# VH-VL binders against Late embryogenesis abundant protein 31 (RAB28), part 37

Target 1, 262 residues: Late embryogenesis abundant protein 31 (RAB28), of Arabidopsis thaliana (Mouse-ear cress) (q9lj97)
Amino acid sequence: MSQEEQPKRPQEPVTYGDVFEVSGELADKPIAPEDANMMQAAETRVFGHTQKGGAAAVMQSAATANKRGGFVHPGDTTDLAAERGVTVAQTDVPGARVTTEFVGGQVVGQYVEPRPVATAAAMEAEVVGLSLQSAITIGEALEATVQTAGNKPVDQSDAAAIQAAEVRACGTNVIAPGGIAASAQSAANHNATIDRDEDKIKLIDVLAGATGKLAADKAVTRQDAEGVVSAELRNNPNLSTHPGGVAASITAAARLNERADI
Key: E = the ipSAE of ESMFold2; O = the ipSAE of OpenDDE; V2 = 0.75 times the mean of E and O plus 0.25 times the DockQ between their complexes.

## First folded at step 25 (VH-VL)

Design W5 (from V2 with light chain G31T A94S; framework fv_masavibart; at its last look DockQ between E and O 0.07; V2 from the best seeds 0.00; counts 0 for: placed apart)
Fold by ESMFold2, look of step 25:
Structure W5 (fold): chain C 262 residues (1-262), chain A 119 residues (1-119), chain B 110 residues (1-110)
Amino acid sequence: as target 1 above (262 residues)
Amino acid sequence: QVQLVESGGGVVQPGRSLRLSCAASGFKFSRYAMYWVRQAPGKGLEWVAVISYDGSNTYYADSVKGRFTISRDNSKNTLYLQMNSLRTEDTAVYYCARHSRWLYYMDYWGQGTLVTVSS
Amino acid sequence: QSALTQPASVSGSPGQSITISCTGTSSDVGTSNSVSWYQQHPGKAPKLMIYEVEYRPYGVSNRFSGSKSGNTASLTISGLQSEDEADYYCSSWSGSNNYVFGGGTKLTVL
């Protein structure tokens, strides 16, 4: 769809909260021209160009509107973007690359893409492999984390990721008592009191049999993966996902399910 | 407890047929692609065939194409290999293996069944 | 002939590290993330040790690691133990009817 209406002069600034799902002090900050320039530079550094319809483009549009309305000036930057930065982080999982964009430590954009496949033979092998696939469910992806990270002690970022996955599988935002999210949170709390890693509750102890423990299950979608990655990131002090962890498995499943429709 | 048990191996003359079976348990068989892989005595592994989770796609090694047929019965949790026009070079231990939920690898293997083709 | 080239044998002393190479084409190894490694003890079925070049299934010791450089994938076994004595196979997908294994490498623990 195109819009036929002429742009209007803004009567109030466009803030980060108006265009992104962010919270706290950042949500009330007007998007400034240098913030947008920093994101454009970061996207260009990672992708070789800005993403069409992505965070940099949205920030550029918002900053232009704010400048036209007199709320900011060329060269202005918000204090949170200046102090905490604008960054783009990438993590690789089986079959996919996840790119996450941050302003002031908060996620403003996320992309899931296949890893490069450079030759015709490698592309044909992928097509054959995809023809063998059934859709991977959220429960199956959680169980698959046992294969890649089963010995990892459960921490708060794991519990958050598992909660996001269970909520999406069941179609409700209320945590079921006795579900795997409840078990994961209990394990994370318990492990905070344990000194030896050998004695900590591990991801296998929570995720084994996840398919049977979920009240409902569904095929993993790209939106599911984005939600689970965001939950894991927000609950990790380093603003990163765990290699081979919950978000990684959900993302890999989503990527495979999406490509199977080709 | 993933378990794969092959059966149906034996001694046959060239030109004859055998049907191998692989009984699967401990997982939702109908959600997984399955492989046959063979190993001649004292030799390395050789991929034979693969079948998709629902049976709709099959792929074969050139050495067996047209002679072997992979199939499955998801109601019986059983994988099959129909081996026709057997040759002495088909002599091997035949393994069934489970495709992972990811691409390109076999995460569980059976113990194999020996097929000997000689006259 | 195998499409993936492995040494016929390697050996090492207990406690040391060894590396087994698996060399193929750019499509088999160089640009492919499909390389896996299997361990096979005498008289036993193969067991998956490494998938997608570098990932280790649950229950496989962290002494096993995988990597890739150029057209060569490598399996490294550190802290070598007598139970590591086995045959090791790499594999990859290199086309629709071209799932291939390397020729195998016999590892001897001295």
Scores: ipSAE 0.372, ipTM 0.638, lowest interface PAE 2.0, mean pLDDT 83
Fold by OpenDDE, look of step 25:
Structure W5 (fold): chain C 262 residues (1-262), chain A 119 residues (1-119), chain B 110 residues (1-110)
Amino acid sequence: as target 1 above (262 residues)
Amino acid sequence: QVQLVESGGGVVQPGRSLRLSCAASGFKFSRYAMYWVRQAPGKGLEWVAVISYDGSNTYYADSVKGRFTISRDNSKNTLYLQMNSLRTEDTAVYYCARHSRWLYYMDYWGQGTLVTVSS
Amino acid sequence: QSALTQPASVSGSPGQSITISCTGTSSDVGTSNSVSWYQQHPGKAPKLMIYEVEYRPYGVSNRFSGSKSGNTASLTISGLQSEDEADYYCSSWSGSNNYVFGGGTKLTVL
């Protein structure tokens, strides 16, 4: 009678921070069953099915573990998830569909699906001269970050990435007073003194209208992306880039621009 | 922050002219096509005109074609609508709206300016 | 310019799901994915809710979803809330270099 080794009860709950690149209060929250259910429902609504290896699946696994450990109970939901919701959003950009998954306003997953640039609508827009087929600029990529990570509290890694982006856009190391870089740094510093994420300055507060805030702008290149990624990584204790964050957006823009040149 | 502010609305008599302005801020104005959309009191939205980012292309609704002219000054971040030969049916709140960069939708709208054409 | 056809009004109770249809022709909704939905509260400017048939801008609730079948686009609002009470307009680019709006639908939350 082989004593089926009862799976060892986890000693600690699986938190959002354990499985996702999230920060603040959410990072320390155990993943609850209802959170996972909400994400599953959201994914199903958007994709027609749950994504294999996606956020919902990860959350379900974590929640299951947490239930086994007695850290959460059936029907439990994380307060942040309950208050701010679980959301799956899609954005269509030329050449790609970007799907971003949010828990409590923080990105927990991002998928980029390449799409043909020439949708019928895009083609029509081009024909009538209303759309720009020009390369995505740094400013535009920064603005696009609002769509994927707008509700993220600004931290030092974000500020560094934004500064790197601005420097590259403007071709100067001089940080303009009141510019995006300065604002981001200020936000990061301020946020460091704030305990509650809800009270923190968010990326949307900094990056909204980024194209109008830059003294100069240019098309995103691979080199630009590398620079911004490096800046973000150097200033992130986790040595990672935030999904859907500044570096990710710039990188995506660079890739799209490269494709457009083909 | 993206901001669109319409101005120039008022009360005018039929047959008169009026010029509306839309001041844009918070984005690179010269990279976006712009729309005028109007809404008569208690009625729905009606597309009026669109202008390309550089002003090279303009399109108009049939209802205003030949009477209205959409233009822009990118150096001033301003969109214009010259309305000539105004009619009572032109009475509406006029909105300026930003065209998405690549697709056919309006992502930002102003608060509108009221134009009243009355005898 | 023939407006896209919308129901004049729809109503629902809080928590319910409602759908607003937008019917065009093969020259607009039928051939283009350029269908957008706008929400307008009284005395306010329209707000983009859905673009390209099914995509939500950042900040728009996931209760709003869009779809298209044939010449008819649909806006679905799930979990209806009092704040959803507004006018809703569909729009589409037409092949004749025109942008067209639907007639609008007044949504009442009972």
Scores: ipSAE 0.234, ipTM 0.663, lowest interface PAE 1.3, mean pLDDT 87
ESMFold2 (binder alone), look of step 25: mean pLDDT 91; pTM 0.930

Design W6 (from V2 with heavy chain K28R, light chain R56K A94S; framework fv_masavibart; at its last read DockQ between E and O 0.71; V2 from the best seeds 0.00; counts 0 for: pae E 2.2 > 2)
Fold by OpenDDE, last read:
Structure W6 (fold): chain C 262 residues (1-262), chain A 119 residues (1-119), chain B 110 residues (1-110)
Amino acid sequence: as target 1 above (262 residues)
Amino acid sequence: QVQLVESGGGVVQPGRSLRLSCAASGFRFSRYAMYWVRQAPGKGLEWVAVISYDGSNTYYADSVKGRFTISRDNSKNTLYLQMNSLRTEDTAVYYCARHSRWLYYMDYWGQGTLVTVSS
Amino acid sequence: QSALTQPASVSGSPGQSITISCTGTSSDVGGSNSVSWYQQHPGKAPKLMIYEVEYKPYGVSNRFSGSKSGNTASLTISGLQSEDEADYYCSSWSGSNNYVFGGGTKLTVL
């Protein structure tokens, strides 16, 4: 009877920070079984199945370990997951679908699926295209959003996304009076009092000339996109990003910049 | 508002040279790739050339390769097309167009300038 | 470089829906999402109507839509109006480092 060495009881709990690139309070939280279950459910809802090696699988493994160690109990959930939820969101951008997984507003996973399937020709074309232009900045991405969603009434999710974008562009959490974030928030608040969409302030009214409205600008990174997506989702009851909206544009920019090694 | 204004068109004899200009305004010209596209009378659109935002890369249609040169002066917000060894088949309205910040579409066009190559 | 293949002409009555096809190869239409559509009225510059296969620029009517299947992209105009009478061109970047236009389609509103 080969004494199956009972896996040594973990001495320390597996935290979110141990398995994901998260920060803040979440990083120190042991992964709980219900958190993992929520992620599993979310993945299944979006993908039709749990992703191999995805966040749900990782969380399940961690939660199991934590349970063995006595650090968590069946039915436990982290406060952050309970309060802010576990979310899997898909964002369609030109050339790709981006799926982002969140726990308590923190990104724990991201998947990019080329649409259509990247052909060699498409890849080459993108490389050439990327060589033709400079890296896309946050300001430029915001301006570009006018083309895809300019007629959309500004709502709280848009305002949050724009604020996140501005913060990322400027490197400061301070919302400048009269800045694009402030303008967006004002628009969102105003629109909440208006019944007719035709009378509401539109994204074009806020984002036109965005490059000139930002105190600073920078090339869009993946982290920027994640932050903006998160902000938009947190303020959208539907837990989705608007197609061609702010988060989508920033995500598209990030993707292109990444491919260009910028 | 984005504006593109072509100039330099006219009547020229075969074998001669002509230089077109496109004055850009209303956007950060130096950050955008630019195109020349032409259209012969009663014909379709034909891509002529593209230049990168910094002028470091250029591509040409086979029909103009070796004869035409696309260039830009970012300090003047101006796009150029030097046309040498002009042929009758080069007769067309020449448009300058802006490359989008995304991939491979021309989001803004000038009104064009007519080049007529005739004996 | 051979132009993308478009029908020379299409026609429809007001209120109808028409579709213009743009057929290329795996090196252009089929190989990229760079398909764009331009509208050109007589004596005017081309106007961007669709970019990246299916997206509409700001100000373009929702009556215009784009799609792609295989090596064929399609522009659909629903609720045809007299103002839609124009030439339409598809375009795509080609893997051969060329930008290519279709031959153009003349749309007549009957």
Scores: ipSAE 0.737, ipTM 0.877, lowest interface PAE 0.7, mean pLDDT 91
Fold by ESMFold2, look of step 25:
Structure W6 (fold): chain C 262 residues (1-262), chain A 119 residues (1-119), chain B 110 residues (1-110)
Amino acid sequence: as target 1 above (262 residues)
Amino acid sequence: QVQLVESGGGVVQPGRSLRLSCAASGFRFSRYAMYWVRQAPGKGLEWVAVISYDGSNTYYADSVKGRFTISRDNSKNTLYLQMNSLRTEDTAVYYCARHSRWLYYMDYWGQGTLVTVSS
Amino acid sequence: QSALTQPASVSGSPGQSITISCTGTSSDVGGSNSVSWYQQHPGKAPKLMIYEVEYKPYGVSNRFSGSKSGNTASLTISGLQSEDEADYYCSSWSGSNNYVFGGGTKLTVL
């Protein structure tokens, strides 16, 4: 004649959308144990270890919770991770190394590290260098791309990255006619009809004087860099950033600003 | 285009003072740290001093510390080097140079001004 | 006195490749990314050719490259041309007041 106490009901599954800024079908998928193992292996292959608090660690925690809740089983892999892969890619820029982590072709993590310095004297020199400069603005980072990639022909990934940068600098999603983003898009469209790189419009042609061409400007933040990286990646068939390119320069500026606490 | 023009060089006797100026144009001067670098006749380059973009931090080579003062006036786009207690070994061409927006290097240089310390 | 050691001179014929060395310590070269290279023609101001060991600013020919191994940084010029004849200085920043140039290398194009 007694009612049996019911155990606490299972929790909801932890999905990729719950822990990462991802979209589409991936956002609804519960994070599975083999997904996490794949990311740990990829991080270890690139870094020599997993990142504390990074994507693999987050995925491992989520997968463990999902196992305890009965939403996944040991050895499970999501279809998108199995089909499209889990990868880690690196790009070097002045002063920094950028690592980007992907699940199913979407960014789930990004790490910016200083280029390794092995001595106290070298670390002291970096601190001095950071004390000498003001925060780097989006316009300044775009101009700095002239130094690192000015002779690169403008393509659609560059145009997308420049657009993302300009809208963040100006605080609006409206693209000004005749602005830097409009010029970059026009250059990318023109270059698509040109076969020889020497005849193409180059990054210097659209980015020189960027600080004077922007309607407004601001110091580069990590969030700005993430947005610009995402734009460049989505519009590159290889799902990578260009070394020394727009995303790389914006990311390096964000890293230096963050370390300087400016 | 970036331009850096040094002035104020000349001949002075040991123990005297001299002030160098560097007029900057073609860039937002107040956004950049600036350097002085010198080159004795027939010799190599020697770093002298650096000043932060806003003037709040300065660093000097040991050979000039206590005798030279780097300063800037951002309203006039001008960098200065006050050189006191001059010695014959301070004889050199003095260059003004701009710190990059990155770390550790000088991306643009002026043409220099000659300082001669003798007799 | 320079803490970075460069050969006093090097020479090469047009079209040849040459390398200029810059030897320091683990604190200024081996463990540091602050190595830069500057070119200086007679009577002219120095010009930046390489920064952070290996990067080239816009306008610097692809014939120039930088690298390091251990405590030695290297500047390599391929396809040597007469306009490359100049003095070349490496530099490094180690410590708060320890920005140093190498002694310089005179490149002669024969």
Scores: ipSAE 0.543, ipTM 0.756, lowest interface PAE 1.4, mean pLDDT 85
ESMFold2 (binder alone), look of step 25: mean pLDDT 92; pTM 0.934
OpenDDE, look of step 25: ipSAE 0.596; ipTM 0.807
ESMFold2, fold request of step 26: ipSAE 0.443, 0.343, 0.350; ipTM 0.702, 0.655, 0.639
ESMFold2 (binder alone), fold request of step 26: mean pLDDT 92, 91, 91; pTM 0.929, 0.929, 0.931
OpenDDE, fold request of step 26: ipSAE 0.274, 0.314, 0.339; ipTM 0.695, 0.697, 0.710
ESMFold2, last read: ipSAE 0.436, 0.376, 0.348; ipTM 0.702, 0.687, 0.649
ESMFold2 (binder alone), last read: mean pLDDT 91, 91, 92; pTM 0.931, 0.929, 0.932
OpenDDE, last read: ipSAE 0.732, 0.718; ipTM 0.874, 0.866

